# VHH binders against WD repeat domain-containing protein 83 (wdr83): the designs that were tried, part 8

Target 1, 315 residues: WD repeat domain-containing protein 83 (wdr83), of Danio rerio (Zebrafish) (Brachydanio rerio) (q6dh44)
Amino acid sequence: MAFPQPRPQAPQLPQHLWRTVDCQQGAVRAVRFNADGNYLLTCGSDKSLKLWSVSRGTLLKTYSGHGYEVLDADGSYDNSQLCSCSSDKTVILWDVASGQVTRKLRGHAGKVNCVQFNEEATVMLSGSIDGTVRCWDTRSRRMEPIQILDESQDGISSLKVSEHELLTGSVDGRVRRYDLRMGQLQVDYIGSPITCVCFSRDGQCTLSSSLDSTVRLLDKSTGEMLGEYSGHVNKGYKLDCCLTDKDTHVLSCSEDGHVYYWDLVEGSLTLKLPVGKAVVQSLSFHPTEPRLLTSMEGRVQVWGAEPEDAAENES
Below, E stands for the ipSAE of ESMFold2; O stands for the ipSAE of OpenDDE; V2 stands for 0.75 times the mean of E and O plus 0.25 times the DockQ between their complexes.

## First folded at step 1 (VHH)

Design y10 (framework vhh_7yz9_2)
Fold by ESMFold2-Fast, scan of step 1:
Structure y10 (fold): chain B 315 residues (1-315), chain A 124 residues (1-124)
Amino acid sequence: as target 1 above (315 residues)
Amino acid sequence: QWQLVESGGGLVQAGGSLRLSCTASGFTLDYYAMGWYRQTAGNEREWVAFISSGGSTTYADSVKGRFTISRDNAKNTVYLQMNSLKPEDTAVYYCAADKGLSTYYPEWSQYDYWGQGTPVTVSS
């Protein structure tokens, strides 16, 4: 009468191509899920930022205002605002619904590689080749940054914000973690230019990728290296890395046209996902579901569970 | 008003050395990443070496251990020291400047400024 406890299932990894989006933006430099994972953002070499529906694969809006390539973007938690950064040295705050520029923030001395809102979308943080992170108030009319962080010895390639902590990756081969409450800085020396940094979903670890073709997992509190992931190619490109929605696997883009998946604990290669014959530059993992975005040249591919095709059931 | 000028190319015997220079005028290199590219007749430009604004270096596998890229911001110049030259290193060498991390975007079309090129011929 009673059913036995079901066998635990292996974590589902997105490996089936569900959709290909031709973005018509030149090269797509960054692809990002929005906060709820229902939409995606594409940052184009054509100077545009575009918002797309994940479920329909349709273009919803184009955001035009940057003077050069858009290099990164982020969406606010409530989907009311976007922020983006560009080779034009600016950070732009956008109203999603109207498509209008709310603010265009100047101050960086060079290209702005990365940008993110804090959880409340009250602050934007931007990282530049000028070696600084700038913190901007989204609500005030103030055009000057609230704070400038200048401890980096070379360009900022990547940043991520989690609650009161800022994580940065630099070309100087260091990952820096700032406690914004305490004003405390912790530095982890990797020794090769950093291409991407992120936090684990549980907030206990940091992940970094670097130009020595290695991804590293560190314990946040101690700086102890917990894992090392290799076999992919990352020698010259600013490639993304991330963790799966349940922190089971580490993922990295690769210059060889694949996305690599490693088991977090074992460090063993689980899946080498073929994307194409060019560099896979950017990726984004869905916040709650096993779904992945990849960008290669001018196209974005959506990986994961595909809808059941009704035509396959016809005899 | 902006230009990159390469110099130092020429004819050298296999196993020899050459030092290429690339000097910027009309702008300062302080916030520019610099790359060296080469092109042979009938082929696309290929990336050779890169140096960031802060001095971090990256090299193509074909030249690693033989070539050294360096910069002197006071002289507004980047250098490529080429040692143990091989006949296959024969090419026109170009320098390029980018206001970014060119090592992360090594495609030649993405650079802000390019030089006119300097020919290097390595005899066997």
Scores: ipSAE 0.012, ipTM 0.518, lowest interface PAE 8.0, mean pLDDT 87

Design y11 (framework vhh_7yz9_2)
Fold by ESMFold2-Fast, scan of step 1:
Structure y11 (fold): chain B 315 residues (1-315), chain A 124 residues (1-124)
Amino acid sequence: as target 1 above (315 residues)
Amino acid sequence: QWQLVESGGGLVQAGGSLRLSCTASGRTFSEYTMGWYRQTAGNEREWVAFIYSGGETTYADSVKGRFTISRDNAKNTVYLQMNSLKPEDTAVYYCAKDSGRLYSSYTPGEYDYWGQGTPVTVSS
């Protein structure tokens, strides 16, 4: 069993609402922690990308340049750059401090659903409804992608990069793992359109969510199904899924207004967190702490673990 | 397959009111976030207001307190009540549906799911 080893103490699960942020961006299509978890990014249907302080809940900067909805975003490891993708078919590279567009990249034939930097932020990878993943050099002025991956038979919904590996999820019902150093491709057939893919934190497993209202955990090397998580509603929306900071639980957004938490190994539902009465579309788990971001409609909520101790009201 | 038909635009003097309507043909109207955008000649489309499937509303700062968005799910219709109109509100107003659906024939910029627009002119 390739499950991550659980810590000996009971895990802290984020289930207490610490903050609600009204993003003023229309619908928030994606919410993402930055690399260190001190900031959050919100992708708006109003065409803007916004950067916020997690600790204060305050808006720090607005990034304007996309022609239509912003669908995904990522921050570089050193906090110097952002990348974003849009229904306008473009990928934009931004300078964080100045708010300026460094590069605006065209080439995709349809909306771009997902975007991510590699670990070194030397490459941006973008996935589109056009069925391609495009790899862009962040350092050159080249307008063409350095590589195009076109093995998918339908739109790319989600991608994740870890070290030398690229993981993609497609509307064609397949999860693809590219070993970019070896030039090898592994394909896992799920059979329903994929909405989200991610790696376990230990790098041994892959997680995918699909429109059959099911989240699946697979052993990366063998493709063996290790876990299956259900009970939530995912029938039409591009919903996010993830793992907790210590790989103890699987989380999924849901069209019924909840975030579902399942024990990774047992597959049992641990918590059904009520967010509201609309679709919970996006989530992001803090890189090192039990803290969760959720987006529902135009709002982002910050969830933390239960307080260990509490002073009453003191100034 | 979605068709959006806007109505209710026209010429009005500053300080006046107009009510825009958008009737949608398509499945599962109540599940979609509906919104209004506007466009002035030479400028990009800008968001005005959204009403979400759960009934929550969000407004652009320029229209807060003056415009009200509402919906009637039984009639597949979304409305924009515009009060205290200003010359700066002069634009073509477009109805749009939520692009959050994965299994959708959405094209870039959601053009296939926009209405034809309804012009609003506010005289000074």
Scores: ipSAE 0.061, ipTM 0.435, lowest interface PAE 3.9, mean pLDDT 86

Design y12 (framework vhh_7yz9_2)
Fold by ESMFold2-Fast, scan of step 1:
Structure y12 (fold): chain B 315 residues (1-315), chain A 127 residues (1-127)
Amino acid sequence: as target 1 above (315 residues)
Amino acid sequence: QWQLVESGGGLVQAGGSLRLSCTASGFTVSDNYMGWYRQTAGNEREWVAFITSGGYTTYADSVKGRFTISRDNAKNTVYLQMNSLKPEDTAVYYCAAHTEGYDYGLPSTDAEEYDYWGQGTPVTVSS
């Protein structure tokens, strides 16, 4: 007779505060993991973009070039480039190692709320309050966008790219999914300004948060609503939402100082994580591990367990 | 110089209606996020209603279903239509414009994020 195996554990949710980083950038408007989750990016109201080590909590580099607040940023898959966008109406492509501006892209008529590389980092996509998404070639010396998407009736608040698909959220209360290869567009009507959109990890669903204090999960192909998550406060701020690394839970920032975790299928509140007494504005979930970044005012908190990365931290 | 001028305040009976107007000069209301706040003596300014550049409107829970924010782009004016007024609505009402802030250009309820304020217009609701 074999000894009984330990009972399977429920998925561990990141709720242990491992580190607090004082970013010294004014307010941190967005916090993002890089592609491998070893580094984090912070977008400052002081006009700077900063790169930090997740494991050490140390500042690695400051990127200066924007004329106003940095509102979003993304890192390329190979860690060679960063892109950022600003209320100065520009998108900047940066060389990570040198800290130099490779390109400063102009054309948006208003604040640029969101920016992301495609998987191959051959294109940057930017979304603006001007209601357009602009697609920029990262490898060309061309300063003009290769494509402008203008179907939105109000400002673009959020975008995400997955393979050949672009997902956008708009103040017009619509989530739009573009097939970039086929030129096809699917529109889902939510009815309140969208603050954040993302894809599920399995690519089958879309998640959106909106100013009616509701997060919604939709089937990507049909637009059928699979889940609705509420109880948090999202009335006036552009708050982030996401899914856990294994699509078990939905997370949302909240104006009440908490991050809310709901079971994806049941829709029930699993965890109300206290961050502090101000608006939790931005979050980012690790690509492969149960680790969360949150931003509140000028500070970033790292939640979860300490990663085992001794080789990376050797000098 | 950017300026906001409120008008339309006064005394009204409970259950009555009142319309506040806010006229902008030096900038265009449709290019900005516009809000109404109210303040009672000894208290901080409290958010009432907000309208985005695209025309989306939001309201504080205490005024939902009773107040309507709107704008007339030709007159460069924002309105607050107040219906079913209660004594608790008695306050000085302020018009505000938001050009930048923590919300990435979406509506903000935080009074400190507004760049320009009017002088205020008093509203008194009698029981």
Scores: ipSAE 0.013, ipTM 0.327, lowest interface PAE 8.6, mean pLDDT 86

Design y13 (framework vhh_7yz9_2)
Fold by ESMFold2-Fast, scan of step 1:
Structure y13 (fold): chain B 315 residues (1-315), chain A 124 residues (1-124)
Amino acid sequence: as target 1 above (315 residues)
Amino acid sequence: QWQLVESGGGLVQAGGSLRLSCTASGSIFSTYAMGWYRQTAGNEREWVAFISRGGSTTYADSVKGRFTISRDNAKNTVYLQMNSLKPEDTAVYYCAVDEYPTSGYYLDSKYDYWGQGTPVTVSS
């Protein structure tokens, strides 16, 4: 005779508004947690990149150097460097502590939609409407890219890097996965312009959102479609999608002012989180905790799974 | 710096057709996606149609099947063919140089790559 297994706890989903940050940057095009989730980055249409404390909601530093709106940013694992990209066609590497531009990298023929460090922060990868991904060495003084990937037939909208793999989403309706060590390329045809790509936390799946108002989950090894998520509105905007910290749910921004949460396995809508009456354009999920950042117009919202002081009420 | 000039708007009866044109100058047109947006009095600017650098098209549900976006890279021009026009299509129509309609001109920021707009009035 075996004892019954205890009932699993319900997944914690960030649906409690902790704070709203008025970024004073015009529109916030992208919001990103840093590597440890203690800070957030906001990419402004005013040409600035800003670093904020998540816990205090306070501005820590402004990074000025781009000639047009900032479209994406990333922080290094050790919090020493930031990278950003802009409609000015450049990628900038920043020293976090000094706020100084360490490099301003030119070469893209059009606006740069996405940028990310690899895990070791030895390479920056940037994706542009020019249809190329450019790989830049962070350690050398070389101004030219170490590699250019040009297999895309239209603009690069989104990229993510995990270990030795690069995932790209293109306006050509294709998700591409590069094995950078083996020189292999896998292509998945979706058929609508891709707005965002990401890896699952366990690295086994890829997620993509596209302008057909559909988010798709694919098995990385086989390319098999494991899930399809719809009901939100994504028809004209470059909207973000992501997975929760434990890969329990898929999230998508929406043009209708909500963030949609679907159960990953069932594909059922779990939560339609109201943010406001404008397009929710960007989101970022905390690396280890059920916390979410959303951007709508010039404001960022910080969301938690419980009220900030819930632990004090239990004490 | 991009400069966009829209033309082709006007007054038309319901069920009629108009062709809008947007000519771009000052940049490499063929490397950019192009979009059409519209704005009615008291409302924010809404996206209508999108055409990528490679020619992929996407449309808002309200215009799907009635409107067709196209581009002529030799003329640096994007077109919006509007058929079966309805009174609800009455708006000022704007052209934008963008891969996605994220440039946010209708927000609190201004961009050089929005046109001045062309008014379209559809009578019942």
Scores: ipSAE 0.016, ipTM 0.450, lowest interface PAE 7.4, mean pLDDT 86

Design y2 (framework vhh_7yz9_2)
Fold by ESMFold2-Fast, scan of step 1:
Structure y2 (fold): chain B 315 residues (1-315), chain A 123 residues (1-123)
Amino acid sequence: as target 1 above (315 residues)
Amino acid sequence: QWQLVESGGGLVQAGGSLRLSCTASGRTFSSYAMGWYRQTAGNEREWVAFITSGGSTTYADSVKGRFTISRDNAKNTVYLQMNSLKPEDTAVYYCAAGEYGSSWYPDSEYDYWGQGTPVTVSS
């Protein structure tokens, strides 16, 4: 008897709606998975940061202390701390369990668009429309930043940190990569205001989205363009882009109410996921599983690769 | 207490040009992002162009290549140069300014708005 060879499964893409969360915090400007993917953070135009259970869709805690819209947030690797940034020009460090402000950091001259912990949560990095990135020590009682990076010619829209590298996107149309150990800077010229930057998961490439409705993949070491992804609408909004958990696909938010998925290598459109009839502003991809968060207006949707009933029995 | 005052609107023939101006008073203009919006009869306001505090510009597809936004921080003024005007550009044009909130997000509330200047393009 001949036995059929097992066929490799096609890459699993999150396209099944598991739940919709009504965040009740105005517009959700950013949505982020925490480090392990079990929780999500929502940054509200109502000035609040909220922490939710992904599996239950329930609100766990509200963090109040910002004077204007919360624009970005990040969670520490051990789930003990959150950081957030706001149009109030501040960065706040929060204690997760108590919900209290640990530190409120001042110094930026304009709204702060992006914030992230380094891997060890010893430093917070913030990027502002003032054109600077500020590096803040999380453990010391210092009031001033440990470092200011001011090479950008216009506002910082996005930043990501990976190991000892900082990647920034600027309104000046440039993606900058800082090697913080070597003190080296590499600059890639895109030519349109950058809305989001990220590293590929293998650390070999950088991804950027810009207001010319184009997402670009560049080789990190050479700056050579490896891929270009288009068809979505990104003309006026600061929209997110990312890669899937296994670097198989590029994703982008869109002003037309969809999330676009392109094959990384071929550049072809694989999936145009309908979210709704408004701007899809923010997204976050799960660190290890094919799960996606999307934000549109005041709602967050959780997407999985399979129907929710099948996923609940996977544990 | 910021006030934004628009000027330069009027009647123009298709293919013509107009330059709109928006002058701000009472604040440090150079720290603010500035935008132009328009509202056509019976429709909601739509974004046209914006310019950041650092001078970077973005445009709606409908006006790209025809309209140019610029600013003069010494005069506290933002301009919209409109070339190759079409009947579909007929609208009331509004300028907006924002430091806080959502000046980076065109769908979001700006801190300050002008009262509008009408533009009519005849075919």
Scores: ipSAE 0.015, ipTM 0.474, lowest interface PAE 7.3, mean pLDDT 87

Design y3 (framework vhh_7yz9_2; at its last look DockQ between E and O 0.42; V2 from the best seeds 0.00; counts 0 for: pae O 5.9 > 2, unsure alone 58.5 < 65)
Fold by ESMFold2-Fast, scan of step 1:
Structure y3 (fold): chain B 315 residues (1-315), chain A 125 residues (1-125)
Amino acid sequence: as target 1 above (315 residues)
Amino acid sequence: QWQLVESGGGLVQAGGSLRLSCTASGFTVSSNYMGWYRQTAGNEREWVAFIYSGGSTTYADSVKGRFTISRDNAKNTVYLQMNSLKPEDTAVYYCAADRTYYSGSYDLPSEYDYWGQGTPVTVSS
């Protein structure tokens, strides 16, 4: 008699509310895990960027320097630096430990919607309503961008970097993938303003959400549409979408107060997670574990299993 | 200071046309998100049309195919061309600028930094 092979465990979906953080920043425009998932960043309409401990649920530091709402932020792989962008048209590079501004970068002609480090944190990339992506050297004292990408016909709403590739989403209804080493551009036409783009974890697909209340999965190399996800509400807000840590499900924020989970392959709705009675504005999925951050109004919710390293309360 | 001045409202018969104008001062319309909203008595302001910094446009389903938003960068002015007007288009029309997110049916007036004073449009049957 042979021993039976163990069955793979079903994918875990973060649907247990572990923590709610009142950020005291006005509206939270974006929420992001840091590179290792131990910390979270909150971008406030009060002009501040805040860093929080996921395990302790405590505010670690407030970053003040922007002149208007903070719209996006990212953390470097080594946790030494943060970058943020704002309605004030600037990109700021911050020193995490001191909380001080390292550099305040000007050049965009309008609001900066999105910002990200490359994997090595040697470059920051920012996307603006001015229709450009600007690439900034993190190591030099240069105030001018290394490169400007201006092929977009309208504002940049979202960008993601993976290795040598840059993915952008535009109000012009196009998702663009730049090969930064080869200088090549691939364009996928969606036809509605793009609100968010991301790569699949395996790097083979791109995901985009748009104002036609539809999330689409495309094969990266061919542009073939592999999946389409709908039923949520996205008509007016710049809402986030993402994939789970193992590419099993697609997630989207919704104007109806829920996060929608669809099976990647089947396209069927797996879970309609109630967050509250307002617009769910932003989400971030943990880099390696089934944990989710959501933002609604001035609060962030942490969904999934409690961290194993959670510190005891002072009570 | 930043200001939006609206004009072009008035009385018009059903099936007629009207053009609203919104002139900006203190900032450039081509560098901002610009939108038109309308409000009837007792109701919240509803989104009508939006023009993005690069010139892309979006429209509410109720006006799509009938209304056109455009801009004249030299005059720093945004227009709303309203064709095939219906009695249900009767409202006070507002121009808005400089929001953080895209205009749509779920936008709140408080999310815009600058508003015009409103221009009334009355469509008779």
Scores: ipSAE 0.311, ipTM 0.667, lowest interface PAE 4.7, mean pLDDT 87
Fold by ESMFold2, look of step 3:
Structure y3 (fold): chain B 315 residues (1-315), chain A 125 residues (1-125)
Amino acid sequence: as target 1 above (315 residues)
Amino acid sequence: QWQLVESGGGLVQAGGSLRLSCTASGFTVSSNYMGWYRQTAGNEREWVAFIYSGGSTTYADSVKGRFTISRDNAKNTVYLQMNSLKPEDTAVYYCAADRTYYSGSYDLPSEYDYWGQGTPVTVSS
């Protein structure tokens, strides 16, 4: 018989609190890493957008210009621009360094729930309770969208873009995937109002959360359900879901003050992370490191896979 | 300013029906997410039913199949049809605009969190 071989240490999930930030923005409706994961954006019910250093936990800039709550935001790949959306029915394109509004785009007939740049930051995509997704050219000074997608039967809750594909979730219970180059549309019927959508990191699957307190993993090409994750509470809030680095686990916010982690393949609960005593409204997973942002009420917390002292000693 | 006025509450015997009305002024109900909530003394308000801007509806498990939310856009009014009422449905019922979807904080008011004054419903055995 051979002797057992040594094993590498098992991967750890973000579960160690590194930092708490009191944002001073009222409720934080959304928290987002920027593209490289060095900065974070906070979307305030006080109508402000703030940019912070993740590593230092320090405020870098405040962006004022929305007339109502800021509901979502995204940073361009080169950190030169931000986009944001609001219950004031607008999308704003910001110059990061100056803090100036480059454009304030009107046209949505209702609150704008979600916004994202494409990878090249040549367009912004926005989704609204008016049931439309609008595509805006970032380089043109024209105020009209370059495309309006109105296939949804009710409000858009979430969108994500990857290359030429757009993934949307609607309260009509459908996840839609658009091929923007070919003009093709695939529809997956979930049957409960969708609150958040995302792509797997390998691009082969889609993930959706819905108001039946269930997160579902679907095969992108066939629409076949590959996984179903439950045990959390999502009955009336637009809560975020995501996948970890390397697609090992599924995460969801919950109305019970936790973030839930499930093994992607087995579907079993791996971790029930206690964030606090209120609704965990938003989360964002670092692009390349096992690091998590959460928002609950007016605070943002940064979570790492090891205690911060242990991570500092690794070199 | 935005205003919501509920009506239609009252006393009803178990198994009976009531129809609650919520008339909005200052905004259009069909351009917003609208909902009904209820509250018993000493408890937090709980969600009952929701109608989205495009007309899709959702319901709390405790009322699914018995209650129906609807709207009349010409009257700018949202309704809650309450059938097969139970004593457990006794509460003050509130109409609200856009309450549930974007609030993660009980203590932070939002200018979009509009509530009516409430209409009491009592269901007797």
Scores: ipSAE 0.267, ipTM 0.664, lowest interface PAE 4.6, mean pLDDT 87
Fold by OpenDDE, look of step 3:
Structure y3 (fold): chain B 315 residues (1-315), chain A 125 residues (1-125)
Amino acid sequence: as target 1 above (315 residues)
Amino acid sequence: QWQLVESGGGLVQAGGSLRLSCTASGFTVSSNYMGWYRQTAGNEREWVAFIYSGGSTTYADSVKGRFTISRDNAKNTVYLQMNSLKPEDTAVYYCAADRTYYSGSYDLPSEYDYWGQGTPVTVSS
């Protein structure tokens, strides 16, 4: 009599508010976990980047040097460096510990909307409203990009790097996947301005959100639509979307003050998380744990799958 | 100095069409983000349409399929073609330029740096 294997416990989704942080940065344009998920980065309209403890909600460091609002940031794999981009058309490389600017890279002709390290943090990739992606060598003293990708017909709103692949979303309504090793480009036409893109954990799918209030899961190789997720409001804002750490659910910000969770396979709405009354601008899912960051106006919220008190007792 | 001047407003019957113009001076419209807003007395400005520097466009749901935003680079002018006009479209229409556009913030008037004086549109029933 084969003991019925316990039904795999439905993955716990972050739905419990752990803390709210007033960032005092004006509008927070982006919130990001660092590589290990112990810290969070906030990008502010006050032209600063701030580093916070996730567990304590305390400010650790402020990074000042941009001339305009900071629009995106990323941490290196070893937490030694940060990169950020700004409306000032620059990309900055920071030393985390000292808080100092190590590189200020110029070349974009417009606001830089997105930035990310490659896995080894040897290259920073930035996307701009000028329609270009620029690749910057973090080790070089040369201030020139090592590569420029200019296939986009409009601004780059989002980019993600996975291994040797670059995924970009553009306002021109296209998702572009670059194989940086093979020099190949795959273009998927969505038809609505892309607000955010990401890879699935297994690297087999791409996720994109667009201003038609739709999130789409595509097969990376064929471009086939695997899933469409709707119900949220995304009409006028660059909103983030992502997958959970286990690729079980799709998440999206919404203009109605909620974060929406969908089952990746079924496409059904699993959870509508009430964040507040304003637009949820940005979200970041923890790399290994069921934790979520959300930004609304000048505040960042940390969410967990369990009440905070319960989580502390297990550590 | 950046300046925007709207024109083309007036009285039109329901179902009619109107074309608004916004002429820019001091900057190039094709290099910036441009939008149209409308406002009725006692209400907040409502976002209507947006054109990216690359030429892509987006619209409010209330005007989608009826209104078209475009530009003439040679004339440094942005247009709003309004078709199938309704009484509820009655408003003062404003042209706006966003020099420091944050991608995806179309419907926030505070994000726009420059505004025209507006042109009134009245749609009669």
Scores: ipSAE 0.019, ipTM 0.448, lowest interface PAE 5.9, mean pLDDT 90
ESMFold2 (binder alone), look of step 3: mean pLDDT 76; pTM 0.764

